# VH-VL binders against q86iv5: the designs that were tried, part 20

Target 1, 237 residues: q86iv5
Amino acid sequence: LDSCSICVDFVGNSLNDLLNIILNSGVIGTCGDLCSAVPGGQIVDTVCDLLCDYVGVDEFIKLISDVDPDPIYICEKISVCKTNDNAAASLDLVQINPQNGTVGGTFTLSIAYTVTNTIATGQLAFNIIDPTGNAFGDAVLLVQQSPEQYTQQFQFQATPSEQESFPNGLYTVQALVCEGSCGSPHPNTYTLANGTTTFTISGADSSSMSGAGSFSGSSQSTQTGAASGSGSGFALF

## First folded at step 20 (VH-VL)

Design b3
Fold by ESMFold2 at other seeds, fold request of step 21:
Structure b3 (fold): chain C 237 residues (1-237), chain A 122 residues (1-122), chain B 110 residues (1-110)
Amino acid sequence: as target 1 above (237 residues)
Amino acid sequence: QVQLQQSGPRLVRPSQTLSLTCAISGDSVSSTSAAWSWIRQSPSRGLEWLGRTYYRSKWYNDYADSVKSRITVNPDTSRNQFTLQLNSVTPEDTALYYCAREGYKHGAFDYWGQGTLVTVSS
Amino acid sequence: QSALTQPASVSGSPGQSITISCTGTSSDVGYYKYVSWYQQHPDKAPKVLLYYVTNRPSGVSSRFSGSKSGNTASLTISGLQAEDQADYHCSSYTRSYTFVFGGGTKLTVL
């Protein structure tokens, strides 16, 4: 694995813990003092030490404390991930199958895109908006994506949960290709292309389930990237 | 040498607000390496952490879930103090109240006030 | 479940080794290394005995040692002495930026 992906994965998994440790402790004199407190075992501690020592403990703490919760941006500020202000791409296809499905059914989102100028560090992301305006989605980290054509598929099951009940109606799918973290206000961040499609759900919603049982599930892609934090749940933005 | 001195009323009626003050000497309430907590002790529940205030480029507060809707902990930088306000008290808030400093880098309470026994009775 | 679980009492004879347990969850004792122990004699404020699971402040006897495994932290007192008769409290920092305490353990030296 490359150093940018390792950094984004580490920061994405540890950002809240790093901030908690920094806030609780106040002044921290060495990378060892900070990184030994991060849970996750020896490998996590080693990656933490490498990144922290690369910029120095004071700068590392400053970046964690002063930057919005955006792992890509933090890793760009550390200079482990590159940026390209001239990155360019287009979306060739945003397609969901089936276009008419049922609650509990499985949906496959297919996205095809063409990179025309290298994406240095960015995301391929999607957002699904239900009939009530509630959204969920996922993203894949893109590192040094050369000019070429690419295809990605994401799969989810429409199983009702506390995060998304999957009511009957029209759903809107929004797909994005970005340099930087999609939707982020940070410098060096661009939405390079977007596309949409729709699908419908018909049949029973959560209100038609029996009251005796608890029925829960989660929606998730069949491909999980290291682009940001956990990939299950609400909208990427 | 850090020293914490508590003051405030020892008797409070139900539904009123419990207010206590902790004066700090030998350190600053705005120290970026410390945090300032209120902890109470009762025979039925033992020690119970209530909340804290601290400065890290800005002021932060953290509160225990059990009292979050009723508690406020505020710094007073001009007097080098911090305060506890606990609203809508009941007899179950009767306890020995401590202020305490969370020390630099170790997540533990290294200096404590002497305690103030607060009785809540009608 | 905000409180950590400690035995209500423990006893031992002078010279023995005694261990006090402190059980929490994966969101407190089982998560960070910010576990601390306090000794409290009658009519006195608690005094920090251990912090960061194993560290002793200056002036605390080397007879006091700490450990943790999973969601359980332990305080061990070796060479038990009459002056060790006191209440002992554990505390943990949490993932939610808060602290929790155990219910306390009364140590009786027989």
Scores: ipSAE 0.507, ipTM 0.805, lowest interface PAE 2.2, mean pLDDT 87
Fold by ESMFold2 at other seeds, fold request of step 21:
Structure b3 (fold): chain C 237 residues (1-237), chain A 122 residues (1-122), chain B 110 residues (1-110)
Amino acid sequence: as target 1 above (237 residues)
Amino acid sequence: QVQLQQSGPRLVRPSQTLSLTCAISGDSVSSTSAAWSWIRQSPSRGLEWLGRTYYRSKWYNDYADSVKSRITVNPDTSRNQFTLQLNSVTPEDTALYYCAREGYKHGAFDYWGQGTLVTVSS
Amino acid sequence: QSALTQPASVSGSPGQSITISCTGTSSDVGYYKYVSWYQQHPDKAPKVLLYYVTNRPSGVSSRFSGSKSGNTASLTISGLQAEDQADYHCSSYTRSYTFVFGGGTKLTVL
């Protein structure tokens, strides 16, 4: 439980609220005035106060108000997360099991990668593209990941929802390893490696457009080595 | 003491643009401690927030989804005022229109204009 | 319909306490503490009574108090007086950088 991971998690969960509070309030004189307005309870307020006090309220507000806010970038600028412009890695394996499954079934995405120069603060990310072109995915934060081989697993259940119906057909999985946020234009950001695999879904009608169900597609990570297993939410690369 | 004074036409024809002005005294439209809103009121819908303009190192606008495609709220720093433009009006836009200041400390409308009843009819 | 739900009317006798509810969602009343209440007399602009759920601007009587639980905010008027007869509106700031209002409550002092 390191300060970089705590910062990225807090900013990722609270960035929109912080910006909303800053813009609506106008003048904020202390970290306490800002952070007490953030919803989420005492622990969230305490983390907010610690990060804000570390940089100073004026600099904290400036970083949150950036027009392309990025939790990793923000935490790098306040110096609780490190950068490495020479980070290097390769993807050794991108594997989905089962390769042929059914709607409602559970799929496990396994990713193996080798770091050859430390990833200071980055992501292991994936994107899954359904037969109609709709995408969903997730990412996990990587902090001070030394040269070594790592593995990460993600699981999801193919339960139809308003966001993803899981139609029958061929699915494409894309995986990336990055220094910084994958796909970000910010300084100190690099795509270090990428890879793909595919799988199919067959069975009950999964091509419905009615959208009557609830969302149940989720991801789960486990890992070998120092990689962080936090972060959920669908992202595009 | 902050005061808001409204002006503009009371009758607007369908498909035309509703334009109202709110003059500010006792504060600046570019105050980083305030935001400047338009709110309307009708018997059938009650109070309805329409949109705002405010300065926080640059100018920002926020608009209610119900009118977002038709509304513009602009500051005029030289005259210390802000304006409402609502395009393509229909009789459903008939209402009592208020301008209001949002105070920075409490996220609430602490000063209101006198109100302008605007009727949309042919 | 209005984004926030208020009772259409309430009534009370002088000296009694009354409570007006304002129900929203987890994206407005249930999220931030930016909930406010306004009193409006006939032919007058609204006046702010409470902000930040419980705070009273200078000059507002301590007979007006507020609270919030979950997605519902409440305005309580104690020691009801004839001049309290008015319309009462609640408002909330939202996660989407907007404000929403309740439909209003007509208070009748009997």
Scores: ipSAE 0.440, ipTM 0.778, lowest interface PAE 2.7, mean pLDDT 87
Fold by ESMFold2 at other seeds, fold request of step 21:
Structure b3 (fold): chain C 237 residues (1-237), chain A 122 residues (1-122), chain B 110 residues (1-110)
Amino acid sequence: as target 1 above (237 residues)
Amino acid sequence: QVQLQQSGPRLVRPSQTLSLTCAISGDSVSSTSAAWSWIRQSPSRGLEWLGRTYYRSKWYNDYADSVKSRITVNPDTSRNQFTLQLNSVTPEDTALYYCAREGYKHGAFDYWGQGTLVTVSS
Amino acid sequence: QSALTQPASVSGSPGQSITISCTGTSSDVGYYKYVSWYQQHPDKAPKVLLYYVTNRPSGVSSRFSGSKSGNTASLTISGLQAEDQADYHCSSYTRSYTFVFGGGTKLTVL
């Protein structure tokens, strides 16, 4: 696994804790003082120390304390993630199956995209907007995506939960390919392509009494390096 | 050395605003190494942290969920003090109120005011 | 009604050691190391005994020590003395930028 992905994962999981520790402490003199307070065990402490020592504790604190902290942006400023202001991509397919489903059913979102100029550090992201305007979604980190054709699939089960009831009606899917974090106002951030599709949920049996809608992701490349990443949990606006 | 001196009325009528002041000597309310809290104590609830104000390049506030909708803690840099305002009080807000400094880098209250017993009653 | 659970009372004889527990959750005591202990004599403000689980401020007797395991923090007082008769409170910082306190423990020196 590469240093950019490790950084984004660490910052994404620890950003709130880092800010909490920084604000509560007031004065932090060393990376050790900061990083030893971060929960998550020895691996997390080691990654924290490496990133903090690389840029220096004062600069690290400044980056974490940014008014709009963003894991990708922070890792770009630390210089473990690269940027490309000329990144370019298009969306070839945004497809959901089935187009007409039921509560409790499984839906597969398939996204195909073509990179025409390297995405240095960015996201493939989606939102699903239910008939009442409630939205949920996810994102996958893209690192050094060379010019090539890529595919990604996401699956979810339409199981009602406190976050999403899955009402009957028309759903809108929005997909984005970005350099940088999708929706972020930070420098070096660009929406490279967007696309939409729709699906419906109609009244029928097959309902669950437990569980929330969850996503699993997979990716593959047709010719060169595959997109890699976890579900991350970033939602589009 | 650091000293915290509290002042304010001891009797407040229901639905009014409870207002207390904590004057600081030996430190600055704008110290970047400190935070300034209000904590109350009653027989039924023990010690209860209410909220704080502190300076870290700008002013911040944090408030306990139990009072978040009614509380304001403000610094007064010109008089080197900080205040508590608790709106819409009820008899359940009757307590001994303390101001305190968080002065160790890892979340502890090292200096406390003398305490002010506030009674909410008609 | 307190967020952290302490025994209501504990007792010991002069010269003995006693331990007071403070049990929270994975979002406070079990998450960060920002746990502190306070001694309070009647009609007095609390006084800090320990912070960051184990750290003792200057002027606090070495008879006071602390530890934490999982969601439970402990204060140990060794060589118990009559002046140790007081209320003892634990506190924890939380993931939500707030503090919570235990209900307090009355220590009686027999």
Scores: ipSAE 0.495, ipTM 0.807, lowest interface PAE 2.4, mean pLDDT 87
Fold by ESMFold2, fold request of step 21:
Structure b3 (fold): chain C 237 residues (1-237), chain A 122 residues (1-122), chain B 110 residues (1-110)
Amino acid sequence: as target 1 above (237 residues)
Amino acid sequence: QVQLQQSGPRLVRPSQTLSLTCAISGDSVSSTSAAWSWIRQSPSRGLEWLGRTYYRSKWYNDYADSVKSRITVNPDTSRNQFTLQLNSVTPEDTALYYCAREGYKHGAFDYWGQGTLVTVSS
Amino acid sequence: QSALTQPASVSGSPGQSITISCTGTSSDVGYYKYVSWYQQHPDKAPKVLLYYVTNRPSGVSSRFSGSKSGNTASLTISGLQAEDQADYHCSSYTRSYTFVFGGGTKLTVL
């Protein structure tokens, strides 16, 4: 609902389309020329126009065309998201249940973290690394996370897909709390805390399945605050 | 304004490489506001976009899935041309081949070459 | 089969209006606004008639108009004339940085 979250959501959802439009069109002289081509209807076009007009079309295209484009960084550069170079947090718990499961089973990742200096715009991110070194994961946007203890849960089903076959063996879960995008080289970006846990997948009925595993997130706070459970995209680190 | 002139062989044997050239006048192959495509036409498939090359701070290529394993489209900045190379041709590649310019403001093919009928047969 | 579906033929009498449909998917016609139409007379290269769904290039008659709804684009020719007898092709840019064409529609002016 806040301008920072709206910006990050728009850029995250539209970044590939913006780049496609820029490359196909070549020369773009106005924000209207760029933004009217973005799919998603009038609201998306309006958000695009507002953000683009605020910094100017040339700077907006430059930010989108960066070799490592980053929705949080873009929204910080246009000043709709704040930064805090002194943000601080710790990870209190990184837990996966069950620790021993099977292909097709459901796993719940629970993360608890304590913010000790406000995270202005950042991420709670995780990677799951399979026995062969292949990784998958997700991230949740953190906006103005005041000093407080927070919890977050994610669930996924170990359903084999083109992206992840879920082989038998030891899996490593890595969790990060960051100011800025986790793993990003951009200014105002910091890894504030990290944690790991493991789980195993062993002997199960072999299944042939179509589709990727599903992720869902939930956020709970022990204090009154606007904790978000919305995803900000994949952030593998 | 812009004119596209095609050249290349009209007969190609199966398993060989089809090579066509499109010479550009009135524009530059390195124009940052244009893209340069090959499109073919046959009775069985109608018009079929094959691929393109274009310059946007660096050279890019995009190819249709149906031919992407066999196609190459290259610019030649010194001659102001671009070429089609289609490897391992079969009689199914028999078609009228066009080169075309995509104009930057409208994502459409505003200038076309004269067409080259290429027959693939023994 | 072509990637976009057009009727194989359509006919009309001089002065009549006709409409040619072009149906694709949510990844092409239904996604971006990069839909274009081409007129092709026998033994000639295609000529762009419409781009960006509705825009006419300089020199194209206002009798040609376009629209799009969902995954279907339409070309309408009003006040049909003998010179309009030709093949008509639709094209769409895709989410995958490619173009696709319809199978073409032969318009016969009766």
Scores: ipSAE 0.474, ipTM 0.785, lowest interface PAE 2.3, mean pLDDT 87

Design b3
Fold by ESMFold2, fold request of step 21:
Structure b3 (fold): chain C 237 residues (1-237), chain A 122 residues (1-122), chain B 110 residues (1-110)
Amino acid sequence: as target 1 above (237 residues)
Amino acid sequence: QVQLQQSGPRLVRPSQTLSLTCAISGDSVSSTSAAWSWIRQSPSRGLEWLGRTYYRSKWYNDYADSVKSRITVNPDTSRNQFTLQLNSVTPEDTALYYCAREGYKHGAFDYWGQGTLVTVSS
Amino acid sequence: QSALTQPASVSGSPGQSITISCTGTSSDVGYYKYVSWYQQHPDKAPKVLLYYVTNRPSGVSSRFSGSKSGNTASLTISGLQAEDQADYHCSSYTRSYTFVFGGGTKLTVL
């Protein structure tokens, strides 16, 4: 992984803990004092120390304590991630298969997009909106995506859980390609392309609360160097 | 030397508000490296942290879930003190109440008030 | 009940070492390193013995030491003395910006 991806992953996983530590202690004099308190083991401590030492402990604390924390934005302010205000892309395909499925079934979301001006640090993101308006989704970090065509697939099993019951009805899929964090109001952030598709779930209603709607993804490119960063279902917008 | 001096009523009737004050000497309630807590003790529950107030560019509060809906902890910078208000008390709130300073950069209660035994009874 | 589990009582003879356990969860003792120990004599406020698991404030005897493994923290008192007869409390900072205490342990020096 490159330094930008490492920064975004670290901040995304550790921001709340860093803030908790900073507020509880008040005055922190060294990167070691701050970073050794962050849970997650030696790798997390090492990444924390490297990023903190890069900008200095006082500036690092200032950036973490900002009122509008966003992992991509923070890493851009640290200058570990680059921006491109002229990034450009289009969505070529947003396709869900099967278009008609059942509770417990597996769905594959395929997204193809073409970059026409480099995405410096951005996201490929999607939301799935159920018939009641409840949404779930995911995002993949894009770092230095050169002009070319890319594909990404996401799979999920429609297994009812406390987060999403998968009711019968019409589902809407929204896909976005962004420079910066999708949906963010911060500077240097742009929605480059968007697309939608739909699918339905029908059949006998399952009342079980077992299972989860986790996602997995892959990308296909004519070049190597694509980055991946998210495996959770909290990327809603 | 930091010193914490408590004051307030020792008998409170059920459904009323318990109110205690902690006066600080040797430090400031607005110190950016300290936090100011209320902790109570009873034979059945032992020590129980209730909540705190502290200044970090602005004022913050944190409260224990068990009392969150009923508690307020406020600083008073002009008198260099902080207060506990616990609403809608029941006999289960009968306890020895301490104020304490969270000192050291790694979170420990290094100075404690003398304790105030508060009885909730009709 | 208390959020952290301590034995209700422990005893030892002068000169021995004793250990008091404090068991929490992965959201408190097992999450951060903000674990502290307090000694309390009758009719007195608690006095801090250890913070950040192992650190002793100035004036606290080196006979007091601490450790943590997983969700359990331990206070060890070596060279037990009659003055060590007291109540001992553990505390942990939590992921939720709060503190929790153990139920306390009464140490009897035999």
Scores: ipSAE 0.474, ipTM 0.789, lowest interface PAE 2.4, mean pLDDT 87
Fold by ESMFold2, fold request of step 21:
Structure b3 (fold): chain C 237 residues (1-237), chain A 122 residues (1-122), chain B 110 residues (1-110)
Amino acid sequence: as target 1 above (237 residues)
Amino acid sequence: QVQLQQSGPRLVRPSQTLSLTCAISGDSVSSTSAAWSWIRQSPSRGLEWLGRTYYRSKWYNDYADSVKSRITVNPDTSRNQFTLQLNSVTPEDTALYYCAREGYKHGAFDYWGQGTLVTVSS
Amino acid sequence: QSALTQPASVSGSPGQSITISCTGTSSDVGYYKYVSWYQQHPDKAPKVLLYYVTNRPSGVSSRFSGSKSGNTASLTISGLQAEDQADYHCSSYTRSYTFVFGGGTKLTVL
């Protein structure tokens, strides 16, 4: 793994804990005081110390405490992740299968895109809007994506939960390719391409029961070496 | 030398609002290295953390889920104290109420008030 | 019911060691290192014995020690003395910006 991916993964997984620790502790004088409190073991503590020491504890706390903290933006401000204001891409395919399904069914979202100028640090993101306006989604980190064609698949099961009941009706899928975090107001952030598709859910309505939809992601490029990332948070748009 | 001095005993009727104060000496309610909590104790529930107020560039509050809809904890910087307000009390709110300081980097309550007995009864 | 589980009582003879357990979840005891222990004598406010799992404040005897494994924290009192007879409470900070307490353990020195 490269340092940019390590930084984004660390900040994305630890941001809420860092904020919790900062607020609970009040005064933090050293990176050690902050980072030793972060759960996740010695590797997490070491990455925290390295990033914090690189910019200094006061700047690190300021970045974490920002009103709109964003893992990609934070890692760009630390200079561990690069930016490219001339990044360019297009979406070749946004496809959901099946287009007509049922509650409890499995849906596969396939996205193909072409990079025409390197994406330095960005996202491939999707947002699914249910018939009532409730939305859910995910994103994959893109680091130094050179010009070529790429594919990514996401899979979810329409199992009703407190977060999403999967009502019958028309669902809208939005897909984006971005330099920086998709939807972010931060500098060096661009929506490079977007596309939509739709699908329907028909069948028995859900009732007050718990359950969670799950996401599975895979990525594939036209050549070996395309990065596959864990889903990371992105702003709903 | 930090001391916390609480209001005296209270008898409160059901559905009314409980109000308690905690005066601070030897520290400031606006200290960026402390937080100020209310904790109650009863034979049936033991110790129960209720909520806190603290200053970290702005004022924050955190409340236990069990009382979140009814509780308010406020600082008073001019008097160097903080208050508990608990609305719509029931007999289950009968307890010995403590105010406490969460100390710098401790994550622990290092100074406690003397306790205030609160009885909720018709 | 208490968010953290402690035994209701424990007893030991002078000079013995005893251990009091405090079991929580992966969202409290099992998550951060913000676990603390308090001693409370009758009609007195609690007094902190340990914080950050193992750390003793100034003036607390080295006979008090702490540990944590998974979702369970432990307070060990070695060389029991008569003045150790008291109630003992554990507390944990949570992922939800809150604190939780155990139900308390009454220690009887026989």
Scores: ipSAE 0.474, ipTM 0.783, lowest interface PAE 2.4, mean pLDDT 87

